# VH-VL binders against q58428r495to569: the designs that were tried, part 5

Target 1, 75 residues: q58428r495to569
Amino acid sequence: SGGKDINYIEVNYEIKKGSLFPPGFVDCNENISYNDEVVLIKDDTFLGIGRALMSGFEMKKAKHGALVNIRNVKS

## First folded at step 1 (VH-VL)

Design p04 (framework fv_praluzatamab)
Fold by ESMFold2-Fast, scan of step 1:
Structure p04 (fold): chain C 75 residues (1-75), chain A 123 residues (1-123), chain B 112 residues (1-112)
Amino acid sequence: as target 1 above (75 residues)
Amino acid sequence: QITLKESGPTLVKPTQTLTLTCTFSGFSLSTSGMGVGWIRQPPGKALEWLANIYWDDDKHYSPSLKSRLTITKDTSKNQVVLTITNVDPVDTATYYCARESDFWSGYYPMDVWGQGTLVTVSS
Amino acid sequence: DIVMTQSPLSLPVTPGEPASISCRSSQSLLHSNGYNYLYWYLQKPGQSPQLLIYLVSNRASGVPDRFSGSGSGTDFTLKISRVEAEDVGVYYCMQALETPYTFGQGTKLEIK
């Protein structure tokens, strides 16, 4: 639903602290910038918070490497 | 540059325990997602995966060999050790260690392999 | 265990001609994340195996673009568009969806 311009990153698994890599990535807001705080979401459910390691545009085309540093995971 | 190297005995008698050491450089098992696995290849046959160990000490073993295998790591020495108990001639193979990673780590399973070490089990 | 079956097991090819290797799995390699956990390795004579293709269709670093992988579910293919002498060796498919990771029997590519 358009996400109200939130710095969202959609993932396909139950996240853990550490890093998000391309196989776990589904989609994101392209306006995310390097070092932005991002919200990690699965099926519209909030999972946790991380910090972007590249722009949202770059995340969509990345084939390898860490995309997000996952800092806080909802219990 | 990433390198792995296997070491251990080249000749072992049936019923003995075989101990192999993998020494690596260019990466660390303190890094989330990183692991090391062992694969073997009997002369003229296909590759057979044996076991792996990850940064968090999570271990997996081939079910057919599980009772005979132990895998351990020494993160500070950059070493992974595999032991196989009660060896028999069918265990004759070239043994490889390789860097492994879970699919969330952005690296891939067995992306860099050691040179291999041939172990002959004979009576 | 997941069983991996390759065909053909022996593949003589004239240099410059295309080659194709098939790999089948006994169950689907598709994860809920949308990826198929299928990998291709090349073992050149007297050398250790090297990663060629990861996650069905992605070339590993340094692998020439004449190599391509495709497939989904239980049926996978490795293609070489124009075989060169340096391509000789045994090709293995492998699944890493679950442990134990399992390899196919290997396909020996030879120059005829």
Scores: ipSAE 0.014, ipTM 0.699, lowest interface PAE 6.6, mean pLDDT 88

Design p05 (framework fv_praluzatamab)
Fold by ESMFold2-Fast, scan of step 1:
Structure p05 (fold): chain C 75 residues (1-75), chain A 123 residues (1-123), chain B 112 residues (1-112)
Amino acid sequence: as target 1 above (75 residues)
Amino acid sequence: QITLKESGPTLVKPTQTLTLTCTFSGFSLDTSGVGVGWIRQPPGKALEWLANIFWDDDKHYSPSLKSRLTITKDTSKNQVVLTITNVDPVDTATYYCAHSDYGDEYYYGMDVWGQGTLVTVSS
Amino acid sequence: DIVMTQSPLSLPVTPGEPASISCRSSQSLLHSNGYNYLYWYLQKPGQSPQLLIYLGSNRASGVPDRFSGSGSGTDFTLKISRVEAEDVGVYYCMQSLQTPYTFGQGTKLEIK
């Protein structure tokens, strides 16, 4: 568990199944690729798992559209 | 660049069925969270939301109009179709389609709108 | 249905002056995720509506920083710090917290 070597995506809200959109996005690992399994975190707390809909680099620049399909949410 | 354009008849008679087509480019309706909505505006009046359709074929309708409305999509043709049955002169309006991003709990808004198409309902 | 009420309905403004438009909802638009599902649109004469503000306070891409949105729950404000002639049109607030999505009555901003 290195310094953000995992497929992390940082969000600013308590997530639910569905989609992550740009207003909820804070930051991510740029090496994420389309269709990668990603780990959703808030303030370093694990929230759930999703699937990337674009690269991490593209997520940082996106202004519109879904970034991640949120598949599983930690209870 | 996202673009949408409405098409359909400009004049329909009361009791007829009105069919409007939204043709778009710059996005795909197979993308999670993406949807297309229909909004209308009677001359000199406020905007009124009619219906949305989303990537997963989830459909939402204005409750007051639901029995008269059908929204469908053809992702391969980049089209969304709205059908309104039994039209009345009060259905006279400019009809818009718009791109939207909406997930289960989170709506980004209708951010890009078509030019609109004026439909007059008169005998 | 959530009812959206705008005030004023007509807003004459001298160019260079600030302008402020109010929008009130019949129930809170604040979701448990911390967002207000409130949007501001501008419809210039003869044109389609364009998004100005999303989720209460976020400026849409390409929108000048003269425009700002504020508020939470049931009371929201759109401010224009220095009105320009090109800002003429009808401003609408909209909620998407619940279906049907509903718009306010519109506020017509006019140059006096």
Scores: ipSAE 0.000, ipTM 0.626, lowest interface PAE 11.6, mean pLDDT 86

Design p06 (framework fv_praluzatamab)
Fold by ESMFold2-Fast, scan of step 1:
Structure p06 (fold): chain C 75 residues (1-75), chain A 124 residues (1-124), chain B 112 residues (1-112)
Amino acid sequence: as target 1 above (75 residues)
Amino acid sequence: QITLKESGPTLVKPTQTLTLTCTFSGFSLSTYGMGVGWIRQPPGKALEWLANIYWDDDKHYSPSLKSRLTITKDTSKNQVVLTITNVDPVDTATYYCARHEYDYVWGSYDFDYWGQGTLVTVSS
Amino acid sequence: DIVMTQSPLSLPVTPGEPASISCRSSQSLVHSNGYNYLYWYLQKPGQSPQLLIYLGSNRASGVPDRFSGSGSGTDFTLKISRVEAEDVGVYYCMQALQTPLTFGQGTKLEIK
């Protein structure tokens, strides 16, 4: 179902181009790999596209540094 | 790969203006979330934060020193400049510049790479 | 301003023994996001500070696992499970919950 097998990353704020940092991160698909294209969502709403800077498993543990390069933001 | 280096005068007289330059490599201040700050350490004393500047030219200053401090950047030259007016002997310290990634949402400001520091002595 | 207080200020340790440094803040460093905005730095003699621990308990890249950070709110601890000669220096805690960023007084770790 929705988000189940996609490269999703759930965030808690309205994103801007640049980077996603740990305080903005909620959850993700653990199977995301370094350099994967990822979709950023908030409350089941598509917000934009980014590039993973680490695995999804590592993102869940990260407390510092950029997790995703945010490249496209939906208006 | 990531390096920062401070430069400026080593001796300054009381009441003069002190200008310090941080030159860095291996990263850009055009990168979203990127910042550079200045921290000083008087001989034998603790670290004291002075100011930060960010990719978007946002600036934060120590409130107690704000009237004397100016921080600027030249992104194309990979330089950040700190100016301190009306120096006093208590401004004698090793001055460091350091890189940080600004947490856009929560305003976190840790420092992950530091320059070597430059000792500035303020005396007559 | 948030005041950071470290203890002890001087810590002589025999090589191979554990060491513990405390850091107290004048107010809680827990943000509404649940994280503690506390950081630990090491300044080796004649060198610049280097980041050891970020957000209370996370080791910075390249930091050996013998270093650990713990605590929450106003009371934090940095532990070294087995002190080595290379660990000599001054340890500083820093809060980044609000500006101005403030550091503790420093704890000088020495080999005895």
Scores: ipSAE 0.000, ipTM 0.626, lowest interface PAE 10.5, mean pLDDT 85

Design p07 (framework fv_praluzatamab)
Fold by ESMFold2-Fast, scan of step 1:
Structure p07 (fold): chain C 75 residues (1-75), chain A 125 residues (1-125), chain B 112 residues (1-112)
Amino acid sequence: as target 1 above (75 residues)
Amino acid sequence: QITLKESGPTLVKPTQTLTLTCTFSGFSLSTSGVGVGWIRQPPGKALEWLANIYWNDEKHYSPSLKSRLTITKDTSKNQVVLTITNVDPVDTATYYCAHSGPDYGDYVEWYFDLWGQGTLVTVSS
Amino acid sequence: DIVMTQSPLSLPVTPGEPASISCRSSQSLLYSNGYNYLYWYLQKPGQSPQLLIYLGSTRASGVPDRFSGSGSGTDFTLKISRVEAEDVGVYYCMQGTQTPYTFGQGTKLEIK
């Protein structure tokens, strides 16, 4: 229960600063709210942090548009 | 749909400050994933990127020109302004502003998909 | 800075014939996300540049299927299968992998 309580967003590519769009999105914690700080991960590896542009519930249904503003990328 | 138009002086003297305004319609710089860039083209030469500004007010500048460049936006007027200080004759060029927004639904940042008509600026005494 | 080199710089083509333009980068444009940040633009005489191809091989909206982009890493090609009079202009490649974004020197396509 505790292991999935973070504001995680699973992506399918190595991220860079900018935006996360639906083709790069895999899954997320539905409890994410608009403007929350989120953690971007790929295959359980931390990639960086961003700011949610919509709720996690909305992200799962989005077909187009930016989901997350990617702020800091692990170098 | 999307239009951009450059405006500013057509002739500027060496050492002066050049201010160019990009006025646009059909998109908003408050929209996530959009930005505006400035590119110039000296007569008979290649295109040269100058600066970008983004929806989140992030700014990027050409490193060789960074000390001379300032890019700002005015959200209420749908305008982006580029200022170039201490101009010299090598700054003579056609200046373009261009829209850049990743294709909605991809994870790539920027490419210049729609350009203004350009404004020729001559730097001469 | 990444240097972009185009060849040929001058390309006279008979209408209906194919044309091919090469673009080489001094560093790989293949990013860790799997995309080549390579773009092709056409500047028709007296006009602003227009986007033809993005991400190496994807045609921009409204661009005829006569145009195709290929390549990966450091070597890229723009092909026009059947050149038409409206294709006259200067073609530029650009890299968006890192700032400063840099353009090739341009290839002038002319009808002979």
Scores: ipSAE 0.014, ipTM 0.640, lowest interface PAE 7.9, mean pLDDT 84

Design p08 (framework fv_praluzatamab)
Fold by ESMFold2-Fast, scan of step 1:
Structure p08 (fold): chain C 75 residues (1-75), chain A 123 residues (1-123), chain B 112 residues (1-112)
Amino acid sequence: as target 1 above (75 residues)
Amino acid sequence: QITLKESGPTLVKPTQTLTLTCTFSGFSLTTYGVGVGWIRQPPGKALEWLANIYWDDDKHYSPSLKSRLTITKDTSKNQVVLTITNVDPVDTATYYCARGLYEDTFGSYFDYWGQGTLVTVSS
Amino acid sequence: DIVMTQSPLSLPVTPGEPASISCRSSQSLLHSNGYNYLYWYLQKPGQSPQLLIYLGSDRASGVPDRFSGSGSGTDFTLKISRVEAEDVGVYYCMQALQDPYTFGQGTKLEIK
């Protein structure tokens, strides 16, 4: 459906510049590739943008390490 | 709903071993990034962290108490057990268990706490 | 061990007025990932501690917007913009950057 084609990453907290780690990760579009620009959302609210450090498939299985470099956070 | 509850003896004699059980519901200690910790508070004093156990059975202890502490989990029963050996009156405190959320490679913070159980160490 | 120092230790406040609590760490809590590993808890009389603020400035679920956290590195502040009677209790800061996790001594907020 409409949101499935965007490079979305769902998080469970109010993000800050830096990195997204697995405990903050909820779900993502599996079509995300390494170095893709990604959109960070919580519930249905846009929070900011970042750059993927691995594929969406790998993010869903990651147990440690940074998943995304968070670059811009919406005020 | 997330709940935690401590249980164990309310009175222990010096030199004995104290065993406390945390029984929880509303979450699983097999979920990535989740742990359970023990924190105590002597009457009228500040909070003191004791130990954490994590989803992967990794265990962290307060260095000053490490030789006296053992933390274990039984994920099928939703329980975490803390054992303290050779208790002293200074170990008199309210003991809390709490759910920890693990952030990256660093320690957890606690978002839900049990009601606490007062343990008095006295002859 | 990282030592956490709070001030004041006792804070009498008139209802409706603002309140401010300081927390200082013996070393920086700012990680290279950009986060401060500093947390604020409230323990109401006869109750368990409850989380107010995580990662220095983010409000926990259900916490009123009159509570805010600020600061970075070694100096942190918890502010209550308009104190309510229900805010009475002991406030603790905690660091989780390094083992052992350490708490401040606590600040007792009392209504005048």
Scores: ipSAE 0.006, ipTM 0.631, lowest interface PAE 10.1, mean pLDDT 85

Design p09 (framework fv_praluzatamab)
Fold by ESMFold2-Fast, scan of step 1:
Structure p09 (fold): chain C 75 residues (1-75), chain A 126 residues (1-126), chain B 112 residues (1-112)
Amino acid sequence: as target 1 above (75 residues)
Amino acid sequence: QITLKESGPTLVKPTQTLTLTCTFSGFSLSTSGVGVGWIRQPPGKALEWLANIYYDDDKHYSPSLKSRLTITKDTSKNQVVLTITNVDPVDTATYYCARVPEYYYGSGSYDWFDPWGQGTLVTVSS
Amino acid sequence: DIVMTQSPLSLPVTPGEPASISCRSSQSLLHSNGKNYLYWYLQKPGQSPQLLIYLGSNRASGVPDRFSGSGSGTDFTLKISRVEAEDVGVYYCMQALQTPFTFGQGTKLEIK
């Protein structure tokens, strides 16, 4: 709940380097901007870091296409 | 402008290996999340999916055909190659390659095909 | 394997009238992520298939608003609100929930 003010993106799967697409997306901080560093979480667990390819507002509306470039994944 | 084009023999004899090449432009298989698939259509019949290959060299095959299929890519040439071993007349079909716009890990993949190549008719006959 | 069944297999339509095509799957195509892994394609005579609808209800780029997809789970419908001459061809539904990805038998839409 304390992570809600950071550039969080909630996902529903174990991530790998590459891209996050809409089926893996659950929710995010709407204040994320294009090219922001984002933290990817699942059930409050930190999974990795990526770069936003659109605003958080746009991510919530996206039906296709890459939302985030996933750069580093926690081992 | 994304385009794909199939090439290969139009006539193959039973027991031979069929090799088909998909050459594409307007996208790269170095792009994260992209893939290319092969689908065939026997004359007058429904579409049948064969195999997909993705930017990270991940490969998916039709389970019933897996032992006969090999899919490979040459990212620098914008080409994907499908081989089918030990062909028989039931393999007579128009073969299409198509772009898979996005693929991701975990909760499944989006796996749809857009756009498709023009198709190439392959007849398996003695 | 998931079996996809379309009805009707033949659909003669007068231009300007609506058309409806049904697609049923042998198991649910609704993933736990909330998406239906159901797609609609149109194959015009002598042409390759083209995408109409992806993930159950989303129109592909360039597809006219007269096309719509609906349904969830095992029952899906493609509707054309007003059929035009350019809509003739064979319509296929496809599931991509699991491999092998499978297509319906096709529905041939003809102008009468």
Scores: ipSAE 0.006, ipTM 0.630, lowest interface PAE 9.5, mean pLDDT 85

Design p10 (framework fv_praluzatamab)
Fold by ESMFold2-Fast, scan of step 1:
Structure p10 (fold): chain C 75 residues (1-75), chain A 122 residues (1-122), chain B 112 residues (1-112)
Amino acid sequence: as target 1 above (75 residues)
Amino acid sequence: QITLKESGPTLVKPTQTLTLTCTFSGFSLSTDGVGVGWIRQPPGKALEWLANIYWDDDKHYSPSLKSRLTITKDTSKNQVVLTITNVDPVDTATYYCARYPSEDFYYAMDYWGQGTLVTVSS
Amino acid sequence: DIVMTQSPLSLPVTPGEPASISCRSSQSLLHSSGYNYLYWYLQKPGQSPQLLIYLGSNRASGVPDRFSGSGSGTDFTLKISRVEAEDVGVYYCMQTLQTPYTFGQGTKLEIK
């Protein structure tokens, strides 16, 4: 749960550097575009940042494949 | 303890439909990210991936075999079923089922069944 | 389809000596995430395959330290620092970057 204007991606697990795949994905801002910097959150807690590998709209429909490159994880 | 076991006929005739069942324990296909795949190995040949089914019922098939393959799951019974139509002697192989623990970072098959040899001959 | 090519196909090794197996892919397995979608499996005689290495270089649970995976893109290597009798079997590399997932033809490791 992020605000309307942030490039948020809601996940259901404690993230690791690497890739976010569909089973870990809950929801996102649909206005995210390919290569955007995104903020990963779980239950309103900031977890880290990554780069979008597809649009937010596409992420909501994806069944397989990496959605986000997770590069920085909050310790 | 995680276990998988394949079952089905050991001998089928050309043109028949082959149905194989994977029965597993120690995990559930209702768990997010989990999947089960089927792999075969003809005698003396390399491993060949056939199909995957995931927790959300998403299915992936080897494109060359897709028209002949159907993969389904019964979460309540802890079973995954692979059906191959119109079998031919080249489908003679040991058939394995294997678990994908999560799509996250992996796509690795961490536990495999013992395999079941299926011979296709008249 | 991505073609996986292993070499050698047959690898006789004296116990205690190192062994090295090569795996080459027809296209890069390096995803934009920084991971190589490359795996190594061992099939001991009469047994099911077992996972050794996932995502190029990570040892699976229970796999001895003598096994290591390396490489990136299209060229990968599985190394056994000190071969033991229990290591006999056929080693397969596999890619999952795209469907169909494909295996190499296998490398049979035998004790001399």
Scores: ipSAE 0.006, ipTM 0.648, lowest interface PAE 10.5, mean pLDDT 86

Design p11 (framework fv_praluzatamab)
Fold by ESMFold2-Fast, scan of step 1:
Structure p11 (fold): chain C 75 residues (1-75), chain A 127 residues (1-127), chain B 112 residues (1-112)
Amino acid sequence: as target 1 above (75 residues)
Amino acid sequence: QITLKESGPTLVKPTQTLTLTCTFSGFSLSTSGVGVGWIRQPPGKALEWLANIYWNDDKHYSPSLKSRLTITKDTSKNQVVLTITNVDPVDTATYYCARDSEYYDILTGYYPDFDYWGQGTLVTVSS
Amino acid sequence: DIVMTQSPLSLPVTPGEPASISCRSSQSLLHSNGYNYLYWYLQKPGQSPQLLIYLASNRASGVPDRFSGSGSGTDFTLKISRVEAEDVGVYYCMQALESPWTFGQGTKLEIK
């Protein structure tokens, strides 16, 4: 996939294992649902795969807590 | 409190498969953000990371050893298993399992990797 | 792979004196989130490694105040303000910025 219909999450840093928190979050597809598999990208570059801990709409509003469990990081 | 303990054979012959089990208590791999890794230390040498497995079944392997390594978990038994195929005398080492945990910080996300270690198990590969 | 290099490899210290260990990485360990993904471990003789310092400068639970970590980017230091007999062992730095996780070659601290 290569469009806005994918479960994308845009981050501002080179990710590592663990969780994505609000300071690292830039934007996402707001139709992401809790527990969806998501694709993490930075500047249109694929970085890895994770699992959503809340809806995409909630991620855009979140000021605390983990947003995504990062499962697989491109080495 | 948190404890980890390695178990497996103490002597393995070259070309055989080595299977090591890490049994732990005081935490669960059903907890988000938690993982267990394997690190080895040949006699008199430095520490070498082998593999990690996480709560979500995500797995990471040392690239140089990846073709020989398999890491799995049984969350209900609090166990993580590492398998190394086609062992060689250079695989002689003390094998450790360690907890890979995360502090949840609302702004950054802390990763205090390998904060608790098992006692280690010495595996000798010899004919 | 990120290469971790420690100096010195052998560190004889008189009890009560300070000690300092250097760790250098082949690339920056500073993440855009502001943290350096560098860790220090102590392996006492015959024992498992124990975590001393996480994220370059934070003392792990139960670690005495005499231990401190500093540095950023590629150059890091572990300091012991007053060495005690129980501090003998091999000190390792480790990076966890990217896979594979890599350790330095170790620094053996001995009482002279």
Scores: ipSAE 0.005, ipTM 0.634, lowest interface PAE 10.7, mean pLDDT 85

Design r01 (framework fv_remtolumab_arm2)
Fold by ESMFold2-Fast, scan of step 1:
Structure r01 (fold): chain C 75 residues (1-75), chain A 120 residues (1-120), chain B 107 residues (1-107)
Amino acid sequence: as target 1 above (75 residues)
Amino acid sequence: EVQLVQSGAEVKKPGSSVKVSCKASGGTFSSYAIGWVRQAPGQGLEWMGGIIPIFGTADYAQKFQGRVTITADESTTTAYMELSGLTSDDTAVYYCARGPDYYDSSMDVWGQGTTVTVSS
Amino acid sequence: EIVLTQSPDFQSVTPKEKVTITCRASQSIGSSLHWYQQKPDQPPKLLIKYASQSFSGVPSRFSGSGSGTDFTLTINGLEAEDAGTYYCHQSSSLPYTFGPGTKVDIK
């Protein structure tokens, strides 16, 4: 959400490099496509950047598997 | 208000390396998304790679992988692009540009460009 | 690598006419598409970001639209100062890529 149409993914935990899985996923911009660079946020706070492994629409439906490869985490 | 000021023009020999600097003034350098884009004479824009200083790691276009190195020095608020193994095909204007924050990949502020001429 | 194509390559336009430039992506890029204007011997200038968000200070005659694979930049009432080359740029996927450019001349 927010005012900007960016490739955001909202998560519910403090992230680390690796994979984002469905239990950590809250919501996302559904216009995200496979292999997009995505911005991971929690409570409107930027946490890091990753690479989408599926579309945003598919992420909202996924029950298993990695959704995002988390590449960079803000220290 | 943010400005990006690049180092001056370079004339290089084939096989040598060039290191172009991009000094930022204003804003929060550490959180910029800094990209390097080149343009050969009469040609279009080509993205080479980028860095977000706070993360410390650079991303590169595959075409330049292995001969380009992009770095950032937060103490001097300066980004660098070093290109090795120069050939005449590398004659171009090299630009640095920044996104206003690491979550915004649009390039709203650009350096003036650095002309690199590779001649035998 | 995502390939961007632009149409037309070149157009010569009478002042005050409406200009439409199209950018197409080889795969979906959501709304991560930005438009730049470049004049000779100058760096590019951002016009529109994220498909439809006007950058501050850009004249209101410039607008952007589209999502997915098809994007349009519109200049509604071309002015003499608008002569230049227009580039689209995708930041959806690494490596970021630019379109080949559309050159706009004023008659």
Scores: ipSAE 0.008, ipTM 0.711, lowest interface PAE 9.7, mean pLDDT 88

Design r02 (framework fv_remtolumab_arm2)
Fold by ESMFold2-Fast, scan of step 1:
Structure r02 (fold): chain C 75 residues (1-75), chain A 121 residues (1-121), chain B 107 residues (1-107)
Amino acid sequence: as target 1 above (75 residues)
Amino acid sequence: EVQLVQSGAEVKKPGSSVKVSCKASGGTFSTYAIGWVRQAPGQGLEWMGGIIPIFDTADYAQKFQGRVTITADESTTTAYMELSGLTSDDTAVYYCARESYDILTGYFDYWGQGTTVTVSS
Amino acid sequence: EIVLTQSPDFQSVTPKEKVTITCRASQSIGSYLHWYQQKPDQPPKLLIKYASQSISGVPSRFSGSGSGTDFTLTINGLEAEDAGTYYCHQSSSLPWTFGPGTKVDIK
């Protein structure tokens, strides 16, 4: 189980390949940097992996735009 | 105002390749995906593939795999679609379109004007 | 790949009448279905996103409904400017696919 030190991004829906946008975003590790590999989770369940398109700090404030490029989905 | 401007019409011989450009302006960013959709005369719309310019990661429809290459140049905000091994079945209008996402998966909110590619011998 | 079918293929309608176009998916796609209008020699234009969500600048006479495998686009009170071909598009699974189109003419 990864802690809050992992490059996690919490989402509120069942993800598919494509982009994550603010309505689907719940929370993340603020230390994520642009172009980091990130893990997407929902209710503590691993859903997939992606690439950060901005810092974690910026993701928490974003009102529009793509936050993550989702490249692999577990289902 | 988002605008996608494509390169001009092309007439190609069978067996050759074509490279179509799509220049984005007016607020389109590296983080929006650019898709390519073609339409043969009198036919419907067919998705070929797409790319998110901030990455060099492109997705392709299986039908075009091995013949199509989609690339992007973030410095010029231009996407490219190159199709090789042309046959008369590739005669079509080729569109670039911006994929916007509300939650996850994309709808096409802005379209280029289209590029007519005619393959004849 | 997910196959989309549309019904009818063609319809000719008197102005102010109601038009309904159906799109069916070969498997469940949730609400990941979008509708486009294409006029001759023009690129497609987005009308409805995510089955039922409106698009800024699109007249309110256009509405969408449905989920899963069955979707409908409704034009309530067709205007002359609405002549064109209507396409559904699914973004549930790659590759993205379009329906074959429904052509709407004015009588």
Scores: ipSAE 0.007, ipTM 0.650, lowest interface PAE 11.9, mean pLDDT 85

